# Miniprotein binders against p40896, part 6

Target 1, 331 residues: p40896
Amino acid sequence: MLMPKSVALLRIRYTLEAALARGFTTVRDCGGAEGFLKAEIRQGSLNGPRLITCGHAISQTGGHGDLRSGALPASAFDSCSCHFGQVGVVADGVPECYKAAREEFRRGADFIKIMGGGGVASPTDKISNKQFCDDEIKALVDVANSYHTYVTAHAYTAEAIQNCIKLGVKGIEHGNLLDERTAELMAELGCYLTPTLVTYKVMGSDQFSAFLGPENSRKNTEVLYKGIDAMKIAQKKKVKICFGSDLLGPLYGYQTQEFRIRGKVQTTQEILLSATVTPAEMNGLGDKLGQIKPGFIADLLMMKSNPLDDITILDEPESNILFVMKEGRIY

## First folded at step 3 (miniprotein)

Design v28
Fold by ESMFold2-Fast, scan of step 3:
Structure v28 (fold): chain B 331 residues (1-331), chain A 84 residues (1-84)
Amino acid sequence: as target 1 above (331 residues)
Amino acid sequence: SPEEFLKELAQLIRDALEKLGKVRITVYVLVNGEIVRFEVTVEDGKVTIEIRVDGKEFTIEVDSPEDALREAIRVLAELLKELS
């Protein structure tokens, strides 16, 4: 049972306005945002960041996006990028995978999100569970390629990551159990990694541990401890790294704390590039977004202090951002 | 537009001056991985704009926030063109 649609729409509006106020002029949604939302934002009917959407994340039966197996509370998180509505659809076998991916593009998706491995807050899978067979992943990649875009996968383990990227998956969300060999392969294939370290930090706190339950708390602890080390490996092997938080609902306000966590591994310049240039390039917008340059869209922040001296000032947007500009308009 | 941007920045500077008597605003710009720092200070009736890029510094002093911002945007645009 999901929340009533009218309440969900009101929460989506609040979430979008709040994300823009925190300094995010473009957001990639990895499950739940409908394609019509990006048109409404473009038209000015909704205030919010420019949206890049996948529609629903595509999952196998019993996989990370299958919320039907076992009961978690309606507020349970699935540990995959930010969400604005229903997060997943189920598809099994090559024909259903073709149909599911085509349906998301029909609904206005810009890319395809799949569940390539298990997660922290899904009812029946384990982090180590391989999800989809190779032919299913190939089908999903084939559809994305025919639309001149990409597939990104939720995946934690070296095995799940290698399987996905060898089959043409371009992006990996999370990657907390990445090893050196896998990072080398990612760099060779030009793949993108989007770590989401803040979600495990927040979910591991005393106030949120109760609703994960003992099995999911074990999963969370494993990915939390290894995530920073995986990030160091990815940085060392020169994997292309994007910025993400994977936070939902009341926890979305913690989104900016990811800057502080990244500071343990990346320089301030590297963090800023991970939040601007690199994700723009991943999404085919490197000639329009991520830089202040003639011909580019006028998105920028005015800050009270230098984030190059202290990246954590981005963690406190209400105190440190003087204004946000999106498409030449001040917000 | 650049003109609308300058107008809103000037209003923000005016509002800050009215409440605080002085203001410091810093803008950070990414150009091909290089960071450009643009800083406006207004104190004791003096407006100062500092631009730092690739170890170089430029200072502009003017008598009004609107003129300062217009001049700074022009200089920044020239610098960005040289860096692209």
Scores: ipSAE 0.000, ipTM 0.189, lowest interface PAE 19.9, mean pLDDT 74

Design v29
Fold by ESMFold2-Fast, scan of step 3:
Structure v29 (fold): chain B 331 residues (1-331), chain A 84 residues (1-84)
Amino acid sequence: as target 1 above (331 residues)
Amino acid sequence: SPEEFLKELAQLIRDALEKLGKVRITVYVLVNGEIIRFEVTAEDGKVTIEVRIDGKEVTLEVDSPEDALREAIRLLAELLKEMS
């Protein structure tokens, strides 16, 4: 059920203000955030992190972004309302992929998100499923290139990742079943990996496992225990790694726990770079964000304790953050 | 505002110094992928600010918490100029 617009806006405002207070001055939304929200934050009408958006994630019929039950007719709705709006749209064949990508850019998207493989939360796909044909992925990449930006893909398996990056996809979300050969190829092609380990940890807990259902719980368990190994492989092969959580709705508050999880496989400096310099470079903002230099935007985090000594203090922002500065203003 | 925040922080340092006799505040700043540490120490009516970057240490002595915080910001600005 859809909630009243006024209540939805109040919840969105709270979530954005809370994310900023937890230390995030810029957030990349991988499906659902509307262009108006980004504009209101930019204009100062709404307090929150700077948003980099893709609009809807683009999925094939029966793919990870197709949230329709297998029992529903093809004429049924093909998107899901979430905390930041609708998550996905369905496109099949080269012409529909051209149209879908162009429509997202028309609505203010900064990049394109596609479903390149199966996942945990969709009702009809499998983690092992490669999604989209090669010509469809190339069409989406060609459109993104014409807008001087990139495509990022949801993908878990080595096969799905290799297929996407060989066709020009720049980023991979998750990558929990990454192998050494695939990591080498990612590094050679200059691709970015954004692991999202906290979502599997939270969803696999006794408190939240009921939300996934039995088939999705099985998928969740499969990807969770492989995630740490994938991170070790990616680090060893020097893949460019960004910071992410993949948390939706009421779970967004757990995003800082990702720092704690990363501390098991990355150095504290590597984690901090993955949350600052590396994602700024990925998004074409390496000359404006992620570093403290003359001419850069004044986004700063002032800490009471040194995260280099203990990364888990970033999972305790209320105790350890003295202030957050965004664009020269203290919050 | 930043000015109001610095004033509130300086007052917090004064209150803590009056009650506890000594205060230490550490500020971490990320510059060019390196973390720079600023330490402000207040004891017996004297305030010291110490900056550490890449094993180098600079210490300055001032008379008030407000001056120490202003000096920390000034040193940060100078470091930014050096690193450009």
Scores: ipSAE 0.000, ipTM 0.204, lowest interface PAE 17.5, mean pLDDT 75

Design v3
Fold by ESMFold2-Fast, scan of step 3:
Structure v3 (fold): chain B 331 residues (1-331), chain A 84 residues (1-84)
Amino acid sequence: as target 1 above (331 residues)
Amino acid sequence: SPEEFLKELAQLIRDALEKLGKVRITVYVFVNGEIVRFEVTVEDGKVTIEVRVDGKEVTIEVDSPEDALREAIRTLAELLKEMS
């Protein structure tokens, strides 16, 4: 049962409008959102956050983004992958990696997403596995650099993270098994970490334990706590940290719970900077976004209460947001 | 637009001034990587404006709702005008 593109587009419209209403004026999509949606939002044809997209996540054969494990389309879906459509494309060897990255830019991508390691939700996709060889990663980085942008990688383990960043990868998504040595290297190289703790909290909760089974629920909870420890290490070593949720389809409504989870390990100021200034800098928009300052785009969140006093009020947007302003327009 | 935002903000301040209970309007401004909290508080007819940056606080106390409204609008207008 393959989802029709029209139904997927209606679903994404609702998701984007809801994300804006929850206070997100810019969203970086790490797989599946197509570049043409950016134009529709810019033109005002669709109400939603400004989109920064990668198109398809690029994976090796048998890697985390290779969805060909079954003959039926439904069996090809991975619970770690983003939302509704084809989120991954397969490329092996340097020529295919060049072609895949260039194809994503042709389709309007702002950056390149790769699968640098295994995932947590698939029993056959080992977290410990490094993915791509050095030449393949270097090829993807070279293409991104030629477009004056970056590569970010899905990676959990210290080994996978170190392999990617030594080859010029700028960002790491997740990073739940990060160690002190790896965090030091990330800080030295000016790399960005985007933790996605809420995904594991939601999937490991009582509400979803029957869906996953007891063993998978326990595993998600364990990965959540490891991720919290990784955050503490990253903060201590002064790694640049961005905000993310990695929530899929109907779970998007839980994305604001990430603010509450971050409050256990970061100061409120650190959390707000990770959701504004730091990701703007990562995406080459540090001179236009993330600050209310002369020459910047007029994105502003008006709150009923002070999130610096209590970050959890961002997890209650309907009660606490008076309005959202994007590009000088109130929503 | 910045003009529409200022109109909306002015209305929120007017609504706050007309209420008998505590009403607060808070704006977060990022300046050179630091978070500046700009706040107008109306409580039982008393108006205070607080500016807080990186744990430091500067409080501007006014007895006149008109002065509080003027200062809040002036400060935000300067920022928004320069961003446009």
Scores: ipSAE 0.000, ipTM 0.166, lowest interface PAE 19.4, mean pLDDT 72

Design v30
Fold by ESMFold2-Fast, scan of step 3:
Structure v30 (fold): chain B 331 residues (1-331), chain A 84 residues (1-84)
Amino acid sequence: as target 1 above (331 residues)
Amino acid sequence: SPEEFLKELAQLIRDALEKLGKVRITVYVLVNGEIVRFEVTVEDGKVTIEVRVDGKEVTIEVPSPEDALREAIRTLAELLKEMS
């Protein structure tokens, strides 16, 4: 994201503090967070959630992460471009993909994020467009495997998702247009799906609709509608589902509305598992986070009422969260 | 420190009681895929901790708000140890 550096740094601090206050004790950043932010939070120099980062999202030339396409105002509110700092890097061909992925790990990345398909907020990049060739994806997965971690991909369509997961991609971000066959394959391969339904709802609002234009507004509505059906398919086929909002920076205040949207298709127990146990397992932290057990990190929410009775209380954190505890400390 | 945290929490509970007449703090824990509900209730000068797992409930009365979180954590640890 293009912004004066000093203003961006101040907003990053506010965004991270606000996310923690809303009840998120750990956050996975899918593009733009610098590795030094993790160290500052760990040391207590910066208040915020524990960060799991990928550095730059890796895109092909002309792909979803290639911001040279001229969609800068719209991309600032795009789910994959609304992150703090520099969000994407372009790599074409196997050697550049190896180099790009290794560079992100050198900078402290915990996993690799790629653009496996087109996006909603790109006027020149259609949702149906598959991105990267098989050899490029295989190279990125090979690097991630050598670091004992994973690749996750931005992808909407069954074609883009299947292409990625058959080549060893572990996670899919969004997945709004997956079909039953794709969900079966995801479950078989042990893949993780992170739906981000609130992004489409927020971007369709009056405040943000001006950034989308007519073509992208149509894409946004289609993706929102299909996303709810996609989640039902994924649950039926027992796909591992994580919690995500894909909203930081200017859209940070809306991220908790995802709980209400999920309540239309998931049980409260399924939503809570998607926000705790399942993401911890995805990130190799299933023995440290997401549960209260001896030896686990003491991350806790103290609630005014029962989210099992009404998941929407998590949509209103200021009214319903009494305390947020992270690593045994109250925030 | 844990002691400073408990003092701060007890003060917040007392302030909420003074304003609202009662406080309910609910913690949800996932244990082997099962949801455990911890509920700390302060009402009429009494502090009660309720633990609910798979339809079973255990209720513990504690002498003060300062003990509420400590007892909740201790009870959680004991329950989790027995379930593991």
Scores: ipSAE 0.000, ipTM 0.201, lowest interface PAE 18.1, mean pLDDT 72

Design v31
Fold by ESMFold2-Fast, scan of step 3:
Structure v31 (fold): chain B 331 residues (1-331), chain A 84 residues (1-84)
Amino acid sequence: as target 1 above (331 residues)
Amino acid sequence: SPEEFLKELAQLIRDALEKLGKVRITVYVLVNGEIVRFEVTVEDGKVTIEVRVDGKEVTIEVDPEDALREAIRTLAELLKEMSE
C-alpha cells in the first residue's frame, strides 16, 4: 500500500519531465510535493518545471484532506500539481493549526493550502460540509502573513468561499458553485480563483466509477454542471483567474485538456493570461515570470501554430510544440 | 541578459527553420495594461513581423537574404522601447 520512496521518486521524475514537455515551465503544487524537489530541478538532476509548493494540504479531522477511511486517494491537487504521496496533514484547533502551518514552512513551503469545504473525491465529507472554524482559518492566515505569503483554500460553495476570503484567504481552488455576489466580493478583496474543470470531466468518466461511491458520483455531477457557469460569472465580475487541473499522478496526461474546456468560456488571450501573468502575480513573481520582456526569466514556448487562433493546439503538445525554453535553456 | 536571450532566440529560430522550413514566434507583452502581440513568421526564406495592439495591425516584410537577422533585431528594439 505504501509506495517505497525510490519508486515514488522515479514516478515523480516522469510526471515532472512530462509536464515540462507539455509546455509548463512553472507548476504550483497544492499538496504533496516536498521542498527538496525544487533544489533537484534547479541543479539539473531532474528535468522539470520550476516548483512552487505548499507541502501538505492542511485539513480538519474528517475533512477533504483526511485520507484515513478511503481506498481512493483524496484529490487535493490543482494548478498543474503532482501527486507525490501523502497529500494532507490533519490539524484541529488553533494551536495545531499554528504548528501545522509553521511545519510546512520549515519544510520549504512557499504558501499554505487548506481545505475550506467538502469535496468530490474525499471518502467521508459532503460538498456542503463547512470545514475549519473561523479561529482555525485565522490562525493559518496569520502564519502565512508572517511569512509574507498567502493561504489558498479548496472550496466549492458560495458560503465556503465567502467564509474563507472574509478571513484573509487569498486564493480559492475550484469554486464551481460560485455566485455573482461572491465573485463581486472576491474581486473587491483582490482574490484569485483557480478553476479545475478537467478534473470533473476525467473523474466523472466510467473508468473511475468503480472507485467513487454513489455519494461521490452525485457530488461530481453537481460540481461539473455548475463549473462552467461559475467561470462565466467570475470573468463577468473581473475576478483574477489562474490555470489549474487538480489531477493526480498518472492523470496529469489530461492536464492540457483544460485549455480546450476553457476555450468554450474564455477568449484565447484570457486563457493565456490565466496560465502566465495572473499566476505569476499571485505568487509574487509578476516582475520575473509570465512575460517575455527584458529583465524577466527566459521561459518560452515555440509553437508550430498560433494558440490565439486555436487554443486547442495546446491540448496537442507533442504535435504542436517545437521547443520549450526554461531559464534560457532549451529542453 | 537581453543580448543572451536574443542570441538563443535567433538560434532557436534557425534550428526550427532548418527542421521544418517554416517557423512562427509569437511574443505577448503587457504594456500599461494592454496586451501587445509580436509575431515573427519565417516561411520559404521570407520573414514578416506583425505587431498587434487592441486589434490594430502593423506588418513589416523583410528581404529573404537578411530576413531572420533583421526580424530579430527589430523585435529586440521594440521590446527595449516597451520595457522602459
Scores: ipSAE 0.000, ipTM 0.181, lowest interface PAE 18.5, mean pLDDT 74

Design v32
Fold by ESMFold2-Fast, scan of step 3:
Structure v32 (fold): chain B 331 residues (1-331), chain A 84 residues (1-84)
Amino acid sequence: as target 1 above (331 residues)
Amino acid sequence: SPEEFLKELAQLIRDALEKGKVRITVYVLVNGEIVRFEVTVEDGKVTIEVRVDGKEVTIEVDSPEDALREAIRTLAELLKEMSE
C-alpha cells in the first residue's frame, strides 16, 4: 500500500459520507469495495450510501483488470492494491472462473463484474479486444445465476457487448461504441446499460489532462462524444439505462456532473428514472427502492426546487439539497 | 404503525413536489422508542417539531437558506445522540 491503512480508512469514510450528502442513498460498486464497508454502513458504524458490491472485478490474464506491468511476474499482482484493497482478480479457464466467482460470493458480493473488453487508457486495438472465451463467460454467468443475481461487464464495442449479452451477461458498463443492432439486441434480451460519461469529461478537462497524457487525452474525448451518440441510440431502441460515474479516488467529487451530461440525450424524468427506478429493478430491489410508494424504504432527497424542472440543480447538491434521508433517518 | 407513517411521508413528499410546499413527518425507531419529527419549509421559514416519549421540542427558524441548513443540522445531531 502506498498509504497508511488508517489514512486510507479516513479517506474512504469521507468519500462515502460525501456521496450520501450529494444525494446518493444507494451505490453499486463495480470493483474494489470491501464487504466490511457494506456491513459497517448497514450497522450504522459508518455513514454512507447503502452498498451493492461485486468484490473484485474478474479479468483474464492481460485483460483490462490485470494491472501488472508486462515486465512483472504473475506473483506481483498482489502488490497492485488501491489504498484499502485490490480492484481486480485474474482468472483463466473455466475452472478458475467458477472458483473466482464463487469466492466473490463467499466474500459477500451481490453480483459479479467481469472485464469483457479493453479500456480507455489502452491503445485503440485493446479497446476492441475480446476478453474471455465463450466458455469462461458462460461459467461466470452460471455461477451468478445459481446465486439468483447477474453478471455485468466492462465493454465498449458492439462486438464485445454482443458477445457478452448473447452468453447471458445482463449488464454493460460504459458501452460508448455500441451500434443500433447491439442496442436492439440489448433491448430484446432485457439488458441494462450504465453509461459513465462524466469520467471522460472530467479526465479530458485541462485540470486533469496530465493524468492521461496527450494521446490518451484525445482518445478520452473521442470516447466521450461517441458515448453521447451511443446513449442516443440506446434511448431510441428503449434499452434500460442506469446511472453511473466510474470516478475513482479524488475524482469522486465530480460524480453529480453526470446529471448535466445526461441532459444532452435524456429528459429530466428519464435521467431521474435511470438513477432510481431502473437500477433498483436491475438489483432486485424494485419493490423496495427507487419510488415514493407505501411500503418502500424511506430513501429520499429534500430539495429547494424541483429537479424535474431543472436536472442541473443536482450538479450543485450543497446549494440545492436541504437534506438526504436514508431508511427514514436524516443526514 | 410504521407502515402507515411511511405512507403518509410518501404522500406528503409527492404533494410537495407538485405544489412547491414542503411538510414532512417522519417516524424513526430509536433505542426501542418511536420518535416523530416534522419538518415544514414554507416561505423561507423552517419549523421542526420533535416528539419522543411524550416530550415535544419545537425549533423555529425564519430566515434565508443558511438558517435552514443550521436547523436541519441541529435535528440531525439530535437524532444521532438519541440513536446512541
Scores: ipSAE 0.000, ipTM 0.107, lowest interface PAE 24.1, mean pLDDT 69

Design v33
Fold by ESMFold2-Fast, scan of step 3:
Order: sequence, then C-alpha cells, then structure tokens
Structure v33 (fold): chain B 331 residues (1-331), chain A 85 residues (1-85)
Amino acid sequence: as target 1 above (331 residues)
Amino acid sequence: SPEEFLKELAQLIRDALEKLDGKVRITVYVLVNGEIVRFEVTVEDGKVTIEVRVDGKEVTIEVDSPEDALREAIRTLAELLKEMS
C-alpha cells in the first residue's frame, strides 16, 4: 500500500473509470481516494462514478491501518500527523482522534472510516484484537455527528462490532464473524452492514497466497469460512445491508463477482436493493439516487437481460451491459 | 485432517470445562471437500451440545461427556459428507 503518490493517483483514476464501465454510477471509497477527484468527476474532466469519500482510514498505533512493520521506528514519520500510504493515518488518544477526524473533513471527506478491529492485510494486528479504546471511538463519532454524517468501522468479530455500534458507529464493514445477538443489536440501532465476501474468495486463491503471507492467510481463512453464515444471520435479523467488495488496486476487476456470491444467500431483489436504495439512504441520498423515479438523478443501466431473473449477468458486465447512464449522460 | 481437527476440538472442550465456567460456547468453521462445516459447541453444567451444520442440514448432538460428543460428531460428519457426495 506504500507507493509514490503520483503513481497511486493514476491507478485510482483508472480504477474509478473501470468501475463506472462495470455499472457503478456511485462509489463509496473507504480509504485512498483523494477528495479533489470528486470535483473533477463532477465537472466531467474525469469519467468515473460519483464519489463518496472518507479520505484516510483512522487507525490506532499497531492497528489495521498501521502499515509499518515492527522494524520501522515511529520517528521515521511526520511528528504533526502520521500516515502510511493513501489508505490510513494513525491517531492515539482523544485529542489526536479529534484532530485526525477534523483533518479528513477539512480535506473534503463525506464520512469517517475507522479501524475497529483487526484484519487480514495489516502486518502487526490480530483479527481477534479489539482496536481503539471506548473514549477514542466516541471522540470520532462526536466529530462525525457535528458534521451531520457518520463513522463506519472495519470490524469482523462480534466483540468489535458491538463495541463500535454501542458507541454510535453507524456502519460496519465486513462483519464476517457476526453472531445472532450482535445482528439483533445492529437492527435495533439501525446500523448498516457492508459485507465484502468476494475479497476473501479472491485473496484466498492460490494466485494471491504470496500477497497475504502465512499469518494473513490464516486470518483470511477464518473470515472467509464465516462470511456466508454472517450474511444469513444479518438477513434473518433484518440488518440493513449494503454492497461492497473491499478489493484493492488491480483486484478491483473482480468486484462484480460479489453479485454471484450474494446470489447464494440473498434474493435478487435484496441484492439489487443493497446496491442501490440502501446505500443511498445510508449516505443521505435516498431522495435523489437508487431508484428510476421522476425527480431522481438519471443514473441507470441498460442491460441485455433482466437481472431479477439472473443476478449473475451483473458479474459479466462486458457481455451484458448495453450502456451506463450517469446524470443523463451515456458512457 | 478431519481427525486432527476433532482432536483439537476435544481439547478445547476439556480446557473450557477445566479453566472456564461451564457456560461456554465455542464456534468453529472448517472447510471439508469444498463445503463449509459449522461446529457449535455449548458447554453448560457438564453437559456438552454440538451442533453440526453443512449446506443447510443440521444435526444436534447432546451428551454428558466430551468424549461421547466427539465420537458422535465424527459419526455425524461422516454421514453428512456421504449424503453430499
């Protein structure tokens, strides 16, 4: 995830243009997309989906967003603000959390992303570790509330999820180790879950085993096996479910496989709502986006066949999409 | 192997009985022949319940000892896997 900024920006541009071509007219970026890209896309200088961004994901020292190996000293990084690549920044304690969240809003963020638990891709954390203390999470939530928006958290375990949502976190990314009690609480609190099943399928393949390494491969296996059950639990308890892939850089081409995977556990109507109406509502756009309806923004896909009859046609966009329309313009 | 996994599961049940209160739940997911097998072990008051779930099919095993639970879990898993092949 550490690369020259100019190269990262060029890759992000290509990734966004390709996402539009695959049928995504709006994308929520949970770390890495630069805020200035929103203006360029809006003005038509860049072809891409409408962007909803968080800027950098905020992590504790040694947490999922801290990409430093144990061999790198803290003194190697900026003393006024620590960040690692385009994805994450490090903040510890309530004052640093206030400052980190406000800095992301200053840079044009629409919401705040935090690392509430461990993950697969970071070198020093464990999936079982709860991340941030309660006062830190509450500080981040308080800042987001003052901007009339939300915090979403990377979290896998029931413990990490419950801790986050009890402190006012609105969204959970992944949630593969969700249990029935936690899903009931999420539904009661009106929280959103964005499962990302395709990332574990892709990253667990032989093609990408070297990318993860042995420790991260173990984490990946654990979350992959539980992902399908977590989806079924969330649906049974009527948790609000959004669509996501969590795919990085060159892996983004696999994002549409999520439709096929979801087809094993959700109805076609549920999948389409999770990719349209539900995320629009989460982001305060439910009266403007997600429906083909008078007065709404003219974002739509023309398909060769009906996805309600076969959701897997969305996993073959080059063969099945006749055109993508965004804001009345055909791409 | 399935045998090594079940041996480890039995050890976890014994550890739960000795080191933790008898009100413990352990959930383990295992991939067997491309299928996800879910084992949910509940230990309460010396009684062990193991729920085995494969491809929507469920079997619940309730016994008074971890050793009996392990034997029944092996038998049940073998039967479920035969049914799916």
Scores: ipSAE 0.000, ipTM 0.103, lowest interface PAE 23.1, mean pLDDT 76

Design v34
Fold by ESMFold2-Fast, scan of step 3:
Parts: C-alpha cells; sequence; structure tokens
Structure v34 (fold): chain B 331 residues (1-331), chain A 94 residues (1-94)
C-alpha cells in the first residue's frame, strides 16, 4: 500500500528534523528524498540536516530495488538506504541506464545510487546475486562522471563489490561479506565503504524478526555476523569508511546506536572521522565540511561530556547534546 | 571565514550560558587531522580553555585580556584557539 504523498512528506519532515536533533547536520539520502526538500531546508522553511540526494535508487528488473518482483508490502523491510515505501527506478540495458541516471540528475540528484547485488528483504533477490551487467554499470558511471560526481552501490558480497568498483563505482553501501582481497582493491582504487550494522541488529531483534520470513531471517543473521568482521578487514586494509545506518521509516530512531556498534571495531577517533571528515571528502565537500577551520561552514555539536572517552554518549542525544549548530544557527 | 567562525562560536557560547545558566562548554573539533576537545570554563573573570589532543592536554588561560598558551599541538591549532579566546573575551567585556 502507498501512503498519500502529503502524509509521506510529513513523515520525511519528521525524520529529517529528528536526525538533526540527534546531531546529524548533513545526511546523505540513498533513495527517496525529493530534490525540493533541499531548497526548503536551505531556506529555513523546513528544519533538518543539509541533504545530499540520489533521487531514486536504480535497479535492474528483478533486482533489489524492483518491488514488483518481490511484491513486498509497505510494512516489510527493505535493507537499502531508501525512504520507507519509496519506489526505485527499474532500468535494463545501456540506453535505459543512461536515461535513468540523467533523469535523476535532472531532478536534482547529487550522486547516483545503484543496486549492485541482492538484499535481505526479497524472496527472489538472493544476497549472492550479482546485479546489472558490466556495460550497464559502466553506463551509470559514465553519466555520473559527466556530472563530476559518483556512483555508489548497494552490495554485500566480494564478487558484487569487486565487479562494481572495477567498473568505476566509488562507494559501497553495506559490504558485510567483503574479503581481504576486495578490501585491498577498494583501498587501491580509493573507494569508500559505508557499513550499516545497526539495521541488522535492529531487524534481528524479537520485535522485528516476525516481519522477515524464515529465508530472510537467515539472510539477516548471515550479514549481521559477517558485518563486524568486514569492518575489521576494511580498517586493516585502510579502506575509507563512512558512517551510515540504512534504517527505514519508524526504525530511523535507532540511527545513533550505530556509534555503539562501531565501538566494537573502531576507535572513537576513527568513528568520529567516519561521521565527519571522510564523508565530506567523499562528497567533494572536504574543504567546507567536517572540520572546524576558518572558511568552513559553521556546523558543530556541543556535548555535555567527552565522546572520546565513551562513544556511547552519542547514542543518547537528549541527555548528552547541549546544542546542535548548523550553518551558524542553533537548533 | 575566520571572522564568521569566531562570531558564530561567540554567539553559541553566549546562547549556552544564557539558556542553560552554565559556565562550562565542551566542543569537539578536527584540527590538522586530529580530534581536539575544547572545554571552556568561566571562573572569577578568568577564562580557562582546556584543549586535549590525542592523549595530550593543553591549558590556555585568559586573564584581563592577556593570553597564556602552552601547547605541543600544530601552529594552526594554536592560532584557531587564540582566535576563539579573543572572541570569548569580547563577549565577556560586553
Amino acid sequence: as target 1 above (331 residues)
Amino acid sequence: SPEEFLKELAQLIRDALEKLGKVRITVYVLVNGEIVRFEVTVEDGKVTIEVRVDGKEVTIEVTDGKVTVEVDSPEDAERLIREAIDALQELLRK
């Protein structure tokens, strides 16, 4: 079932306002946010983080973003970084891929998101399945390069990740099943990894396990266990790591729990860099965001205590954040 | 710009003190690739800024418009801290 557009817009607004209140001054949306929301936030008519958007996630027929194939209801979980209930765009063949990517840029996208492999919440879309042929990925990358930006891909397995990055894909979302060779190649090519561990922890809880069928529950458990090991491998090989949650709709409130999960693998400094400097660099904003320096945009977070001593204080923003400042304005 | 940054920092400090009635403010910033903790305390007309960088601590004291700085951090970090102190002193004078 689809929500009326006006109700969906109000939910997006609440989600964005809440994210800012939790300390996120910039958010990269990997599917579903409309370009006009950027203007409303910039004008101050909507409170929220600065938005970096891709428009629709682009999927092959029968791929992770093709909701027709899975016939998933709006209440079912989709393990992509997209808005709850938002439909992706289906494109097959080189011409359709060119057209789809160009259409997203026409609609105000800052980058392109593709489905490079399978996901958790689809009966026909296995995690191990590689998606898109090489020519299709190359076409999508070609369009992004012509707009002086990048393609990022949803991908779990070493095979899917290697296929994408060898063809010029810059970012990988999730990456729970990568191996050492894949991490070496990612580092060599200057790729970015955005792990999303909290989504598997939340979806694996008793509260949400009933929404995943037995097959999808097995998929979820597999990616959860290997995700932490993937993080360790990526850090060992010096892959550039960004912060992400991959939480949809009502689960977005658990976003800050990712800090606690990251603390099992990363130092507090590494976690803070993954949420500030590294994503700013990825998005061509390393000279404007992620640091407090003369000439940078005045985004900062004031804390009651030191997250370097205990990163989990970021999991409780209501208790630990004094003020969030975005572009010199206190929220 | 430096001027814009210092003005916003000064406004943030003023708003925090007025809204919360607190005289201690902690800020985390990335300077020259290192995470720096600034802890600003106002006590008896004396402003103390404690700076911690990767296990090192630096104390900066400001009294009667004079700045005393002992730092082992990069020069850019020292410059930024001094500029922030100047803005805070201006607020206290008002």
Scores: ipSAE 0.000, ipTM 0.140, lowest interface PAE 21.8, mean pLDDT 69

Design v35
Fold by ESMFold2-Fast, scan of step 3:
Structure v35 (fold): chain B 331 residues (1-331), chain A 94 residues (1-94)
Amino acid sequence: as target 1 above (331 residues)
Amino acid sequence: SPEEFLKELAQLIRDALEKLGKVRITVYVMPDGEIVRFEVTVEDGKVTIEVRVDGKEVTIEVTDGKVTVEVDSPEDAERLIREAIDALQELLRK
């Protein structure tokens, strides 16, 4: 059964307040959060991080964002409103892609999220499946460009990543099967990679195997190891790297574990930049966010210890954060 | 540590054999040597161990009196696998 909107809003309040308490003063939502949440946080009626949103992730029929089972009619869309409302919307063909992207901007989106390849969690696709044709991706990019923003794509494979970025997609979410040639192209085109290693580690563990089932649990573990290799490749080729978790619902509490995982393949300085300066630049906020500097918005953390000496202290926020400041207000 | 891993692996195999008659556990090792997950399949007294290290797979078939190994993983994984085989053979004797 679908959760009533009032109960979903209470869960969203808890999730967002907790994220802020864990040290996240700005969060980019890659599917499900709507413009009204940004307004409520800005007005102070909801305590939480500043939100950068895409609205619904745009998927082809049978793609990663199409959560309908194979037995459901084309008119049905199976979604959960328990976290951020409906995650995806389905669009096929150039006209529907134009309409879908424009509708998300009408609803207050800051950027466009598309499903450029298959994934671990969708019921009807495989990681290896390329999604959208070139003209559909071009249409989505054209709309984003007309709004002076960008398209980011869910994509795992070198094929899906190359296809997206050659067509003007600016960001890649996940990228666990990135190869050296693809990383070189990403760096050349000035693309951003947001690895989300923690979701595969958490969801692939024995504790969560009942949540996914054994086949999906194995799939998550394989994707985690490939993702660690992809991080090494991306770092070597100087790809612009952002910070992300891709955690859903009750798993959102594990988001800080990503700092610990990144520490195996990146320096502490590189990790901190990926969580501050680089994502601010990606979102056109490099002159306002990500640095403690005159003229910048007063978002900062006061810590008991220096994360440059040990990045894993950011995975223990309750013990290590003295306070979180957002827009000059202490939380 | 490798010693703690082998003790945990041996206990899990004992518990699974007593309770379920068979178990499926695969070993996945991080690039820095951290063990994240492991898998061992037991079928009619035949033990197959699957280990993944940096995306590499190692398959080991263990039957009473003989061990055959095919390894395409780092040297440290070979050491852990050898120790796990010895521990499993000891368990199966009891």
Scores: ipSAE 0.000, ipTM 0.174, lowest interface PAE 18.5, mean pLDDT 72

